VHH binders against Apical endosomal glycoprotein (Mamdc4). Designs and how they scored, part 7

Target 1, 160 residues: Apical endosomal glycoprotein (Mamdc4), of Rattus norvegicus (Rat) (q63191r268to427)
Amino acid sequence: SHHMATDFETGLGPWTQLEGWTRNFSAGSMVSPAWPHRDHSRNSAYGFFLVSVAKPGTTAVLYSPEFQGSVSYNCSFTFYYYLHGSEANQFQLFVQAQGLNTTQPPVLLRSRHGELGTAWVRDRVNIQSAHPFRILLAGETGPGGFVGLDDLIMSNHCIL

## First folded at step 1 (VHH)

Design c8 (framework vhh_lunsekimig_d3)
Fold by ESMFold2-Fast, scan of step 1:
Structure c8 (fold): chain B 160 residues (1-160), chain A 121 residues (1-121)
Amino acid sequence: as target 1 above (160 residues)
Amino acid sequence: EVQLVESGGGVVQPGGSLRLSCAASGFTFDSYALYWYRQAAGIERELIASIYSGGDTNYVDSVKGRFTISRDNSENTMYLQMNSLRAEDTGLYYCAREWDYGSLTYPFDYWGQGTLVTVSS
């Protein structure tokens, strides 16, 4: 299949951010027991993932590239997340569409918080937009917690 | 109404310097992080530098050590000092304001009109 996949093993790929999401791996930078023992893409203690180091009240935001609008195809976005070790952990996924001369408000499609266990969890959103749009992934890590992302997969109908 | 106005662009030889300014109005300037973006012909805008409300800075690797971002909260102005300019630095330079958590607007919709930097060789 023709898709855009980002596994964070060599960088952020087409995703952008300024601050708050960091690339890391389990064996070299284990900070607390809340961290996963391995990443999702390699199933390895040396495989990379993203972790949010933003505390509650400050948000780490990861931005997709801008995708073209289409009335014929739905863009499907699959991702893996990990929330463990704190009830104050928070993760949100927004989609924001561009009008011709106005930006539309961001729409919240997913919200996850707290303690969700010790496994990478798969999720998927389908985006139907006639206008160009971006995906925003926001994470806040509670005390002693972990909020992470791995394997961001855009379907072949998510057109750059 | 949020307004950002860039200035300071121009034509410069490789190895030269330029200082860009971003004058802001319509918000509490010292409460927000501010960003410089660059757009070359035919490519999407690239975030190149940031400055947080407390003065901490961040840069993409391609400009690190050559560009310096700064802010003057008393004048509601952000600057980008560009040294050792290269042909690949050519492009439109935009300033932008940080998104409020809970804002219904894109973090980068508070753009200015841009200022053109051309590094001739």
Scores: ipSAE 0.000, ipTM 0.130, lowest interface PAE 15.1, mean pLDDT 78

Design c9 (framework vhh_lunsekimig_d3)
Fold by ESMFold2-Fast, scan of step 1:
Structure c9 (fold): chain B 160 residues (1-160), chain A 123 residues (1-123)
Amino acid sequence: as target 1 above (160 residues)
Amino acid sequence: EVQLVESGGGVVQPGGSLRLSCAASGFTFSEYWLYWYRQAAGIERELIASITSGGSTNYVDSVKGRFTISRDNSENTMYLQMNSLRAEDTGLYYCAKDYTLEYGSDYTVFDYWGQGTLVTVSS
């Protein structure tokens, strides 16, 4: 069972940001062929997803809550992303660990760019950290493009 | 090839002291952050102390002021000086080192462990 799943249908849940990621849906926001016709969680034109409105040179960053460290269990993070309509699209996933009195620099684990087709793509990362940590999801949208996220799922071994 | 060997555990009375050692081989010791973990019966391992390659130290609140972590890069050895020991300090003590991440990899740390050394605080 998954103790923290976020489908964006009612908000960001425990995820936070300053700016750049926007909740939206296809039926109300169909401005460009680059946009998906449906979200992933509901497979519906009225289902919500996140879209990056950050252009090249600026980056939208979404932050997970802080998870506890453990050397006994792997925290698994599963997510869906959509990159279409521009070769300048970029998506990156970072993990940032917290020491007892210091914050570590973010470590890049995934990088995707450009044109990946017209389907939501699943990815998964396993995290084992003895220190508390956060996940950072960064997106830049190229001209005429779309960079989106849906269905962010943390396993039951990701302890708050 | 990587080897971590803990020693120095034993039976001690409340208020007593012990010094644990972690002898390392198979890697460039001076470049790594190093950690002491503790595992009591029935609970998972917990991080209790850390020391960076630069010598900066951190402790969990329950041991702060009582335990001191240190390293000797010339001897490839890390230490934990334990003072004012309490019954709740009883457990198996492990040393560990960080794993260096590669681009696109899963995030895994502390994949190298010693065998542990037992500390028992009893009257």
Scores: ipSAE 0.014, ipTM 0.308, lowest interface PAE 7.3, mean pLDDT 80

Design d1 (framework vhh_7zox_3)
Fold by ESMFold2-Fast, scan of step 1:
Structure d1 (fold): chain B 160 residues (1-160), chain A 123 residues (1-123)
Amino acid sequence: as target 1 above (160 residues)
Amino acid sequence: DVQLVESGGGLVQPGGSLRLSCVASGFTFSDYAMGWVRQAPGKGLEWVSDISSGGSTGYADSVKGRFAISRDNAKNTLYLQMNRLKPEDTAVYYCAKEYTYEVSGDTYYFDYAGQGTQVTVSS
């Protein structure tokens, strides 16, 4: 009955990464015009989100914890993203399943490109996997752009 | 329309034996590798055993020497002979076809097709 929700206000929670995603907030005169003026979770200039700041030629990737497979129901994943300020912005969502003693290739469920306006965008995917799986959130920020994430919500049918 | 129907589970004492069966339909059974995966109470999925279309077998270390996988292509049936069962073998056992997925709108289905069969090992 418990949902797994992550708002980035105090950390990454159960999500992990190697590098490239950074927690940050909007307040201050040093942010570019491409940055949101507020986060999604608190609607505040001091509320935290993730922003992709990977080095040129590197994509930031955020990993969910591994979820159990199920043959009976869909795991629903709801999330918010912000893409603005560069046509070279990229965001992709993959699901990667563990097969019979073998890791499967990631499967692309969502792809977003460029500039999507000046509002946080809600999206949702449903995943039915009999294999254990992880969700991968990949972001690449173009010159002068912003690619960000906030409020990652896994339904109660996503079993850890 | 792929379907896998498991049977043969039940309650058995430690040291006992069970034989699981899986009847396949909706695809050319003899062309595909098949396997068994289990989920113990409160745990994730665990690979148990597989068998290629040519008959080569693999086993998880936890069951090696106790379990035997086999297939009957004429009957479209996969089997798991489970010997010397232990309480830690208690799980729902699922029959699995080689990796397949279906995309419908924004939903992915990763193909085990069965409802599973419950195996409980207790005195």
Scores: ipSAE 0.000, ipTM 0.202, lowest interface PAE 13.7, mean pLDDT 79

Design d10 (framework vhh_7zox_3)
Fold by ESMFold2-Fast, scan of step 1:
Structure d10 (fold): chain B 160 residues (1-160), chain A 120 residues (1-120)
Amino acid sequence: as target 1 above (160 residues)
Amino acid sequence: DVQLVESGGGLVQPGGSLRLSCVASGFTFSDYDMGWVRQAPGKGLEWVSDIYTGGSTGYADSVKGRFAISRDNAKNTLYLQMNRLKPEDTAVYYCAKGWYDELPYSFDYAGQGTQVTVSS
């Protein structure tokens, strides 16, 4: 089936960023007890994920490609995140629509905070937009914590 | 329609073992991540363990090394093997399909639960 899936094993795929998210793996970077022992896509200490390393005053934001709007179909987005080791951990998912004259402000669809245990957590959002849109994934890691992403999957109704 | 039916709970002495089962119906079991959450008396929900479609497993720090999650896709059944049980493991255990929404660890669907009591 025709869907867009990104596992970060070879790069960011069609996703983009300016800074703040970095690709990493567990076995090479045991920098904190809060880090996962494995990635989600490979179940391996050598499998890659994204981790938020944004410094104070900087937001780590990952941008999807622009998808077409539809009045008939919902774009379904499934993703995995990991939040552990700090109550100050934060993850947010926004949708940003393209209006006729200007880009609209981002609209928050998901917000996750703090310590959610020691497992990759699956979430799914359905996006209905009459206008073209992008998905924004924002992460902030608290002191001694970890905020990560893996396996970003867009359904067949997420039309490029 | 999604249905999850837990079983295997009971009264056990500290240091004992129990195996919980969850029989799923109404969806393609092999396509979904599955997990266990528990609720101790007077407390909120606590995530215990999960197993993903690819076979990856995760465990809460409180149960690591003692509990083992597994699945049998041919039987649409999720298992939790619980070893070296402690009084603090006393809770109602819920089988869950997927992770959704805000704390306390909400799920798309959760079963009715099975009571585990660890007491002498």
Scores: ipSAE 0.000, ipTM 0.123, lowest interface PAE 15.6, mean pLDDT 76

Design d11 (framework vhh_7zox_3)
Fold by ESMFold2-Fast, scan of step 1:
Formats: C-alpha cells, sequence, structure tokens
Structure d11 (fold): chain B 160 residues (1-160), chain A 120 residues (1-120)
C-alpha cells in the first residue's frame, strides 16, 4: 500500500535529471514510425511517457530519490521500456549505493540494446543494499530509433 | 514556452548567398540536436542539415559543400550559411529541434519558416 508509482502524466514525480529525457506523447508532436502509438499507463495517444533524446556519445540519465538500505527485504523496481527502430538504441539500469564516507560507483543491473519490437516491455529488478541507494536509468537513442520509459513502480519495501 | 524564430530569407540570384538565423527561447540550443529542413512548393519536407549537441554537423547530399550550419551559444541562435545557391534550393526553410533519431525526420518543435527564392 506504501509504494511509489510514476506514470509521467503530470511530471517526473520524485525522479530527477539534468537533461536528455523528455516527457512526450504520441499525438502531440511530429511522430516518427519508431514512436509508440500509445503510452503504457493510459494506453492512449495522449498519455505521457519519457523518451531519450540523447544520441550515441551522450547519455540521458534519470535519477530516483535516495532509498533506505536494508538486508531484510528486497526493494523491487518494476518498469516498462520501449526500444524500437535502431540497432544503436541502448538502455541501462544502474544502482548506486551511498557508502559511509563516499558514494559508491554505479553497478549495472540491466542492459537492453537495439530493436525489441513494437510493444512496451515489462521488466523488474530486485535491489538489496545494506546502504542507502538510488536507481539510475540511462538511455541513448540510435538514428531512426526510440528509447522510452513509462510506469516506474517501486514496491512498498523501497523506503524513502 | 519553446519558440524558434527564423529570419534571413529573401530573393537571391543563382550563385548568390544567404545566411539564415534562428533565435531559440525556452531552452538552450547547445543542449539539443538542432536542424534545418525545407519544403519546396508542392513537395514534402526535405532535411538539409543538423548540428549535434557536441558540435558535430551533418548535411544532405544536395547541399554538402555549399551550406554550413553553426550556432552562437551566447546568443542562443542557430545559423545556416547558404552559398552557391541554385533554383532548386527555393523553399521555405524551417529551424527545428531534432529529437535525435534520424537526420531531420523527427522534431518536437519547429519555427514558422523563412522563404528563400533563388531566381534570375
Amino acid sequence: as target 1 above (160 residues)
Amino acid sequence: DVQLVESGGGLVQPGGSLRLSCVASGFTVSDYYMGWVRQAPGKGLEWVSDIYSGGSTGYADSVKGRFAISRDNAKNTLYLQMNRLKPEDTAVYYCARDLGYSYGEWYDYAGQGTQVTVSS
């Protein structure tokens, strides 16, 4: 009952970035064949998703808020991604832990590349960290491609 | 609040030159892939040139060696220097913020356009 869900319909929620991820919808802009016809959360051409506008050589990174560490339970993160239209599309999910005196290097938990079809794909990762941590979602869009995210869901075991 | 405003179009003789400008507001030009696309009378959109966030440039084969895209970060302005103009360059030229997919195929914002006419 105490979970954090972000559908991007009204903004980024608690997620943050510097640049490179944009909120958009299928009917609102000049849409290429690589774009989904619908978002995942609303199943609508007017529903919002995130799209990476970072080309190879630059990376869009979206940051979660910091979550509490625990060795007693898994923080489960469920998300939907869309990779279509280019073999150069790239999506990566990292977890970055806060050490006692310094932030640890990001650890890669998921990597998805290229052409994965014309449907939003569900994925889930279980995170168990003794230290506070955050999730990093990195996207790179290849020529003619689309790299998108929707419905980022943190379980009730992911404590702020 | 994103706006792109083009200027610098006009009538020019074959072999002449024009410099188009595009003033951006609501975002920083150097953080995006920016491009120029054109539409000749009765035809579809044709990609002309892009400049990437890191400064690298791309050009359509029809304009390569004649056109040069650039930006002035202090003025948040995109430019297209057009040299050795041909009658077939006659078109409305649009400044666009490129979504970064494929050279000028996918934009999220474009300006109102500026008319370039190359005729004797």
Scores: ipSAE 0.000, ipTM 0.109, lowest interface PAE 18.0, mean pLDDT 79

Design d12 (framework vhh_7zox_3)
Fold by ESMFold2-Fast, scan of step 1:
Structure d12 (fold): chain B 160 residues (1-160), chain A 123 residues (1-123)
Amino acid sequence: as target 1 above (160 residues)
Amino acid sequence: DVQLVESGGGLVQPGGSLRLSCVASGFTFSSYAMGWVRQAPGKGLEWVSDISYGGSTGYADSVKGRFAISRDNAKNTLYLQMNRLKPEDTAVYYCAKEDYLWGSPETYYMDVAGQGTQVTVSS
């Protein structure tokens, strides 16, 4: 295959975390009014997505594997997110590069807040780094809200 | 084998200062980037600061302007000067070698060398 795709149907794949992101589906638990009625990958109440359930004062962070640097091609990352039910919902995407034998601070590429409706939203970022890098996906759910992710797709120029 | 021994933690009032030290052994200290990561009660691991073998530094936004990382290659020692401490700085602070800084959060938890040093900012 020429790309890396993660739909969360069988696990986190190559993505990692400490805590705060949980795999779930609409019909598998008590659904609050803020939860999606379906996932994005299967368009089904039984299809899995990732939801931010970080405890108060904690932000859920999901980490990609480390990708190689390239001066020739952009690494393109496409993803779907869902923000509903609270103006305090937050989602941020960072890129963190390894430079000069030092871990660089994360660089913010996307920030989304609050109430974005009852549909999965598609976004895409292009990353050009001469140095190895990883992607961080940070979510914080507001009171009565939902912050979720599905269908994380790395292009064929994102080299492990 | 790799051994990192942290010290310098303690109980301090808000606005106070502490200097953490980490003595390294079992590897060529001057050849690796070094850093500090911390874990607050009930929270995940957070990168705080790092320094390359050449002296270039990085800082988390939460500590920029308050903390300063430095190293003494002749003594195999890493330092973190912490100024204007806040209650939210309360955590166990761990010294980390380059290989641990780029690991997943699970790797940081398992492979962060040493027992850490407790910093409590209270009252």
Scores: ipSAE 0.000, ipTM 0.088, lowest interface PAE 17.2, mean pLDDT 77

Design d13 (framework vhh_7zox_3)
Fold by ESMFold2-Fast, scan of step 1:
Structure d13 (fold): chain B 160 residues (1-160), chain A 123 residues (1-123)
Amino acid sequence: as target 1 above (160 residues)
Amino acid sequence: DVQLVESGGGLVQPGGSLRLSCVASGFTFSTYDMGWVRQAPGKGLEWVSDITSGGSTGYADSVKGRFAISRDNAKNTLYLQMNRLKPEDTAVYYCARVYEWDSGDYTVTFDYAGQGTQVTVSS
């Protein structure tokens, strides 16, 4: 009810990037065997997801909006990812805190590589930060592979 | 409309074998991960086994080494070969279509399941 959810069906919502992630759907593209046959939010070949199309040697990075710090509650982030078709696939989740007039280095909370089946995989991280912070979602696609995201859900304790 | 129809259950003696089948219709079977779950009398649902569209398999510790999951995409059919059956394997077995995986404990969520087939292991 007070959570922020992004399903990519109409855009990126409050998430931002410069390049490297693109919205796509299974039936609308030249799909390799590595691509999912459906998205997670709609369970449909016409539902949208986010796919990493960054150039070799470059990482696609998606940024959350900045959330407020809290000492009372953790912010829970649930997301769905899809890795298939290459052992060189890589997905990483970082949290980057904002100190007084300085941005802290990103802290790695999740690292996934290679492939796992042909269904979307749910993951959840609990973020406790006294300072404002952003979430960074980084994807690198290996040759012939797929790295994708869908259904990014911030709990109601994640305050904008 | 998605349909999953199980068959092959029955009464079998301890140490015996059964082969369960599940015929799928209403979706492109070959593109989905599939699995088997069971419910023993008076207990909750227990995941038994799964198979990806590419053929990779997983098994619950309680059945590992005794059960074998397989699929025939040309016949839209999922199988569970059950060997060295124990009284503890007595349950209703459901064929299920995988919706998502949980990466924390590698649990699986299903979106559709069949009506089930009863397996009773007793002398």
Scores: ipSAE 0.136, ipTM 0.584, lowest interface PAE 4.7, mean pLDDT 87

Design d14 (framework vhh_7zox_3)
Fold by ESMFold2-Fast, scan of step 1:
Structure d14 (fold): chain B 160 residues (1-160), chain A 119 residues (1-119)
Amino acid sequence: as target 1 above (160 residues)
Amino acid sequence: DVQLVESGGGLVQPGGSLRLSCVASGFTFEDYGMGWVRQAPGKGLEWVSDIYSDSSTGYADSVKGRFAISRDNAKNTLYLQMNRLKPEDTAVYYCAAGTYEYSWGLDYAGQGTQVTVSS
């Protein structure tokens, strides 16, 4: 079973961002008792991306590569997320299709807010698009908040 | 139960026009993406056009500028206006409804309607 997986150990892989998501917070574990000491993969604090605590109220967006459209296969996307420390935390997952004339508006598939505890949460979405598409993962922290992502796994039917 | 009932296919000369219709039932039509796919004799399925719940549309390069997809949510009906038809448009055309959280799928497809473009 070959599929694209990203555990963030060595960087973003094929995912891209402008700014906002950061990794390697080994020193950050000393800032708050609620800071995740290990990523979901049980690696060091290096292996995951978090929206910066130092810039509350700003949105950071992570972009997948563009996947091919298909009328025969669905694309399954599994991921882990973390929301703790602020009622103002938010996480949203969008899918954005590339129309033949114009890029379509992003479609919201998941929205999570606030305080969800100190454990990583697993989620999964199923996508079928006749158009090429990409996935957008948007995070925003409130004061004292943490938003994290790890173990982004796309099925073998998510064709680059 | 989901049901899709297609009509409007037939024999037409090159340069002619046809309007396909698909009447849907068994789901909240206005919330789903809808589309048309076709299969030419001896070929695989080809996506033709789709229309999302927000009325944004997409078209295959082979039909862009000649075909127009539309929907009437009050009638639970999907349309495909086909203009300036070419022999290479000859195919069985299938109506399809979205079955996933994003876009349309082929889990719910009609029985198809034959379009033949010949002189």
Scores: ipSAE 0.006, ipTM 0.223, lowest interface PAE 10.0, mean pLDDT 71

Design d15 (framework vhh_7zox_3)
Fold by ESMFold2-Fast, scan of step 1:
Structure d15 (fold): chain B 160 residues (1-160), chain A 122 residues (1-122)
Amino acid sequence: as target 1 above (160 residues)
Amino acid sequence: DVQLVESGGGLVQPGGSLRLSCVASGFTFSSYSMGWVRQAPGKGLEWVSDIDSGGYTGYADSVKGRFAISRDNAKNTLYLQMNRLKPEDTAVYYCATDSWYEGLYPEYFDYAGQGTQVTVSS
């Protein structure tokens, strides 16, 4: 296949972070009732996903690698998210472009909050940028809640 | 302004088929990704399928192998062919545009129409 896919089963792949996102699985001893019973990539209680465990007052942020700009192609990004157990849960997707000499502020493309049920939800964004860009995935988990990610898939027009 | 007009819903028996259409206006249809989302009675929105400007498609796990999305750029029209329909597919179906970094920044998919009702029952 000509796309970049990350299922978190062995690590973060090309995605990076400072802190706040943790790889984990449902059969672990620290799971709460708000956690999914299975991951999305393996459909297994032993399959890995990311969960947001950022410190109070901070947000976990996951960064894609930098993709090339294009005026001819869009970059399609598909991902699965899970928001359950707290109305204070938040998830946001930003795109951040590189200007000629300066990184631009992140631009919000998706926002999800609160209680969205007990299933992994698929979403997709299409990004057309003339400038190099990164995708930022920001999560904040509310009290007793869960905010998670699995299966991050970049289309073949997302050029590294 | 952006307008999306859905049609093709109706009452169908389990195992039957329907084809939904969405006619778009107010933007350059061929340049945008398009999709279908649905809302069953008493439930939240569920993403069903999408197709980008290059023809690449995606499907929710609940509809894979049964539904097929397509587009006709000359007619500014999006389609959803629904096969082997189940009572669980009963919902209002909406078509939507996706966001683009250099031009459009909705917090959620834009819906211009009222949707089209699909009812799967005896």
Scores: ipSAE 0.000, ipTM 0.147, lowest interface PAE 14.3, mean pLDDT 79

Design d16 (framework vhh_7zox_3)
Fold by ESMFold2-Fast, scan of step 1:
Structure d16 (fold): chain B 160 residues (1-160), chain A 123 residues (1-123)
Amino acid sequence: as target 1 above (160 residues)
Amino acid sequence: DVQLVESGGGLVQPGGSLRLSCVASGFTFSDYWMGWVRQAPGKGLEWVSDISSGGSTGYADSVKGRFAISRDNAKNTLYLQMNRLKPEDTAVYYCAKYDFESGYLTEDAFDYAGQGTQVTVSS
């Protein structure tokens, strides 16, 4: 069973941001051709997802809550993303650890660019950290493109 | 009371150019995604272009490389620069305001788009 799941249907849950990611849904051909026809969580044109709407040259960043470190167990993070409609689309996943007296620089674990087709793509990372950490999800949408997220799932070994 | 007033349409020969304008009132223009949709005679609505509150742009494949969307937040005005016009671009063009949290441009966007501006590309 999964300890924490966020499907964006009612909000951001425990995830936070300053700006740039926004909740949205597709509802058919009135939206850009690059948008998904359906969300992932409900498989519905009226189900919600996140889309990156940061200004050109700026990256939208979504932050997880802080998880505790463990030397015994890995935190597994499963997520879905959609990249289509522009070669300039970018998506990155970082892990940022909190040291004893300082925040460590973010470590890149995933990077995806351009067009990945017309389906939500499932991915999973295993995070090993002896220190408390956050997950950062960064998106930048190219002209005419779409960069989206849905169904963020943390395993039972991701301890708040 | 949301108002969107389109202008700049007209008759032009193939290969010509036009610039459409849309003056917005009744809301904080800079906070919203804005876009252009068109309706050709006897056809449904076609999305043409959009621009985010931050200035990120999108274009339909049929107009990519020929059209450029822009906005002037100080003047509450949306623009569409149309270059290398084709007979297939003949349509009524509507300015549309997105409710970005609720998520998409709908047929109901006509209630916020105004009366549109006619573009006719003919020799």
Scores: ipSAE 0.000, ipTM 0.127, lowest interface PAE 16.2, mean pLDDT 74

Design d17 (framework vhh_7zox_3)
Fold by ESMFold2-Fast, scan of step 1:
Structure d17 (fold): chain B 160 residues (1-160), chain A 123 residues (1-123)
Amino acid sequence: as target 1 above (160 residues)
Amino acid sequence: DVQLVESGGGLVQPGGSLRLSCVASGFTFSSYYMGWVRQAPGKGLEWVSDITSGGDTGYADSVKGRFAISRDNAKNTLYLQMNRLKPEDTAVYYCARESTYYDILTGEYQDYAGQGTQVTVSS
């Protein structure tokens, strides 16, 4: 299989960031009630996820590797997020295309905010780009809140 | 083709004990949180107990100290040991594979439950 899957159990894999996303897990401490009781990939209190530690006004951004453009196939991206404990929580997904000699502005494909309950949420986007592109995952955590990511899965039509 | 098959229900007198079993197939049993829910006649579903993939347990206040949940990952089997049974414990008991996520595109949890086993506590 030629898909790219990242479960954060051993690191960030091919994803990159400057700062603000931290690998963590639920067990060991009586953490905030806003935190999930388990990760998605392992369904375990000892399984790792990413949590945004960026406050409102600053943003944690996670970058995918650059994928090739295609006019023939849709690249699909399946991912899991968790937003709870603060109405000021924010999560956004952008796609940023690389034009000829110019990086294009990011295009917003998903925006979620506030409290989405106490379960990981599965979502999926289909990406159509004639040019090389990358995915940006942006998170801001409100006071007492949690914004997290797990299990980032690119389909086999997402070509590196 | 997820399957959950409950057994071990029956008629018992107050103060008695029963052990319920649930044999799972069609998924990697050891990776999932598992639980028991029950439905008394004319009532809604009530969560009874759950057990994580790592073996941590939780219980409803109504059954704490009387019921014990456990799992045998080598046999793909979930158990519920029910002690000091009360008439109020009379219900159909369902084995459940707990959802790891909510699917926003379909608006549904990915939970699965078996067909249930009847427990009647009466003299």
Scores: ipSAE 0.014, ipTM 0.467, lowest interface PAE 7.0, mean pLDDT 82

Design d18 (framework vhh_7zox_3)
Fold by ESMFold2-Fast, scan of step 1:
Structure d18 (fold): chain B 160 residues (1-160), chain A 122 residues (1-122)
Amino acid sequence: as target 1 above (160 residues)
Amino acid sequence: DVQLVESGGGLVQPGGSLRLSCVASGFTFDYYAMGWVRQAPGKGLEWVSDISSGGSTGYADSVKGRFAISRDNAKNTLYLQMNRLKPEDTAVYYCAKPEYWSDTSYYEFDYAGQGTQVTVSS
């Protein structure tokens, strides 16, 4: 395979976390009005996505596997996100390079905040790092809100 | 359910060599970067070396040219070849899967194993 795609239908794939991101779907009873009516990958009320449900005062963080560094190629990362129901919703994408003696600080590449409507939104970032690196996807859901992710797609130049 | 089991430590004389091994289980080993960290008596953790899933390596300045990290994905095993050992290399060595936190400038190691003692003395 020439690229890596994760749709969350059966799990997290190679992505990892400690807590705060939960796989879920729209068809559950008592779901908030802020939740999407369907996922992006299946366009179905029974299709899975990730939602940020971190404990109050904390942020959910999802980690990619480590990718190889390259001075020749840009790793392109495409993803879908959903922010609705609270102005306090926040989503951030960081890249963190792995140095020799010290891990580099995370570099913010994307920030989305608040209310963005009732559709899954596509975004893309291009990453070039001479050092091995990881992608961090951070979500914080505001009161009555929803912050979600689906369909994480790494290009051919994102080498494990 | 993730387990990392280190072995290969021991007592060696200055200038000697030692090879550490770490057998991993409970996760898809070949998908993840792996590393070695050490802790000398009464000191904090020091990053020693890491290797990406694709084989790219990094080394602390204190061990460059003397240590070599490698992996065997078919055996879920990480290695550290330590050459020209110095008394300053005396520490417990831990196998770890590096993790990143947005508020941290160094690795978090939730999957660190029990460690293996390396003592370099005459």
Scores: ipSAE 0.000, ipTM 0.109, lowest interface PAE 17.5, mean pLDDT 77

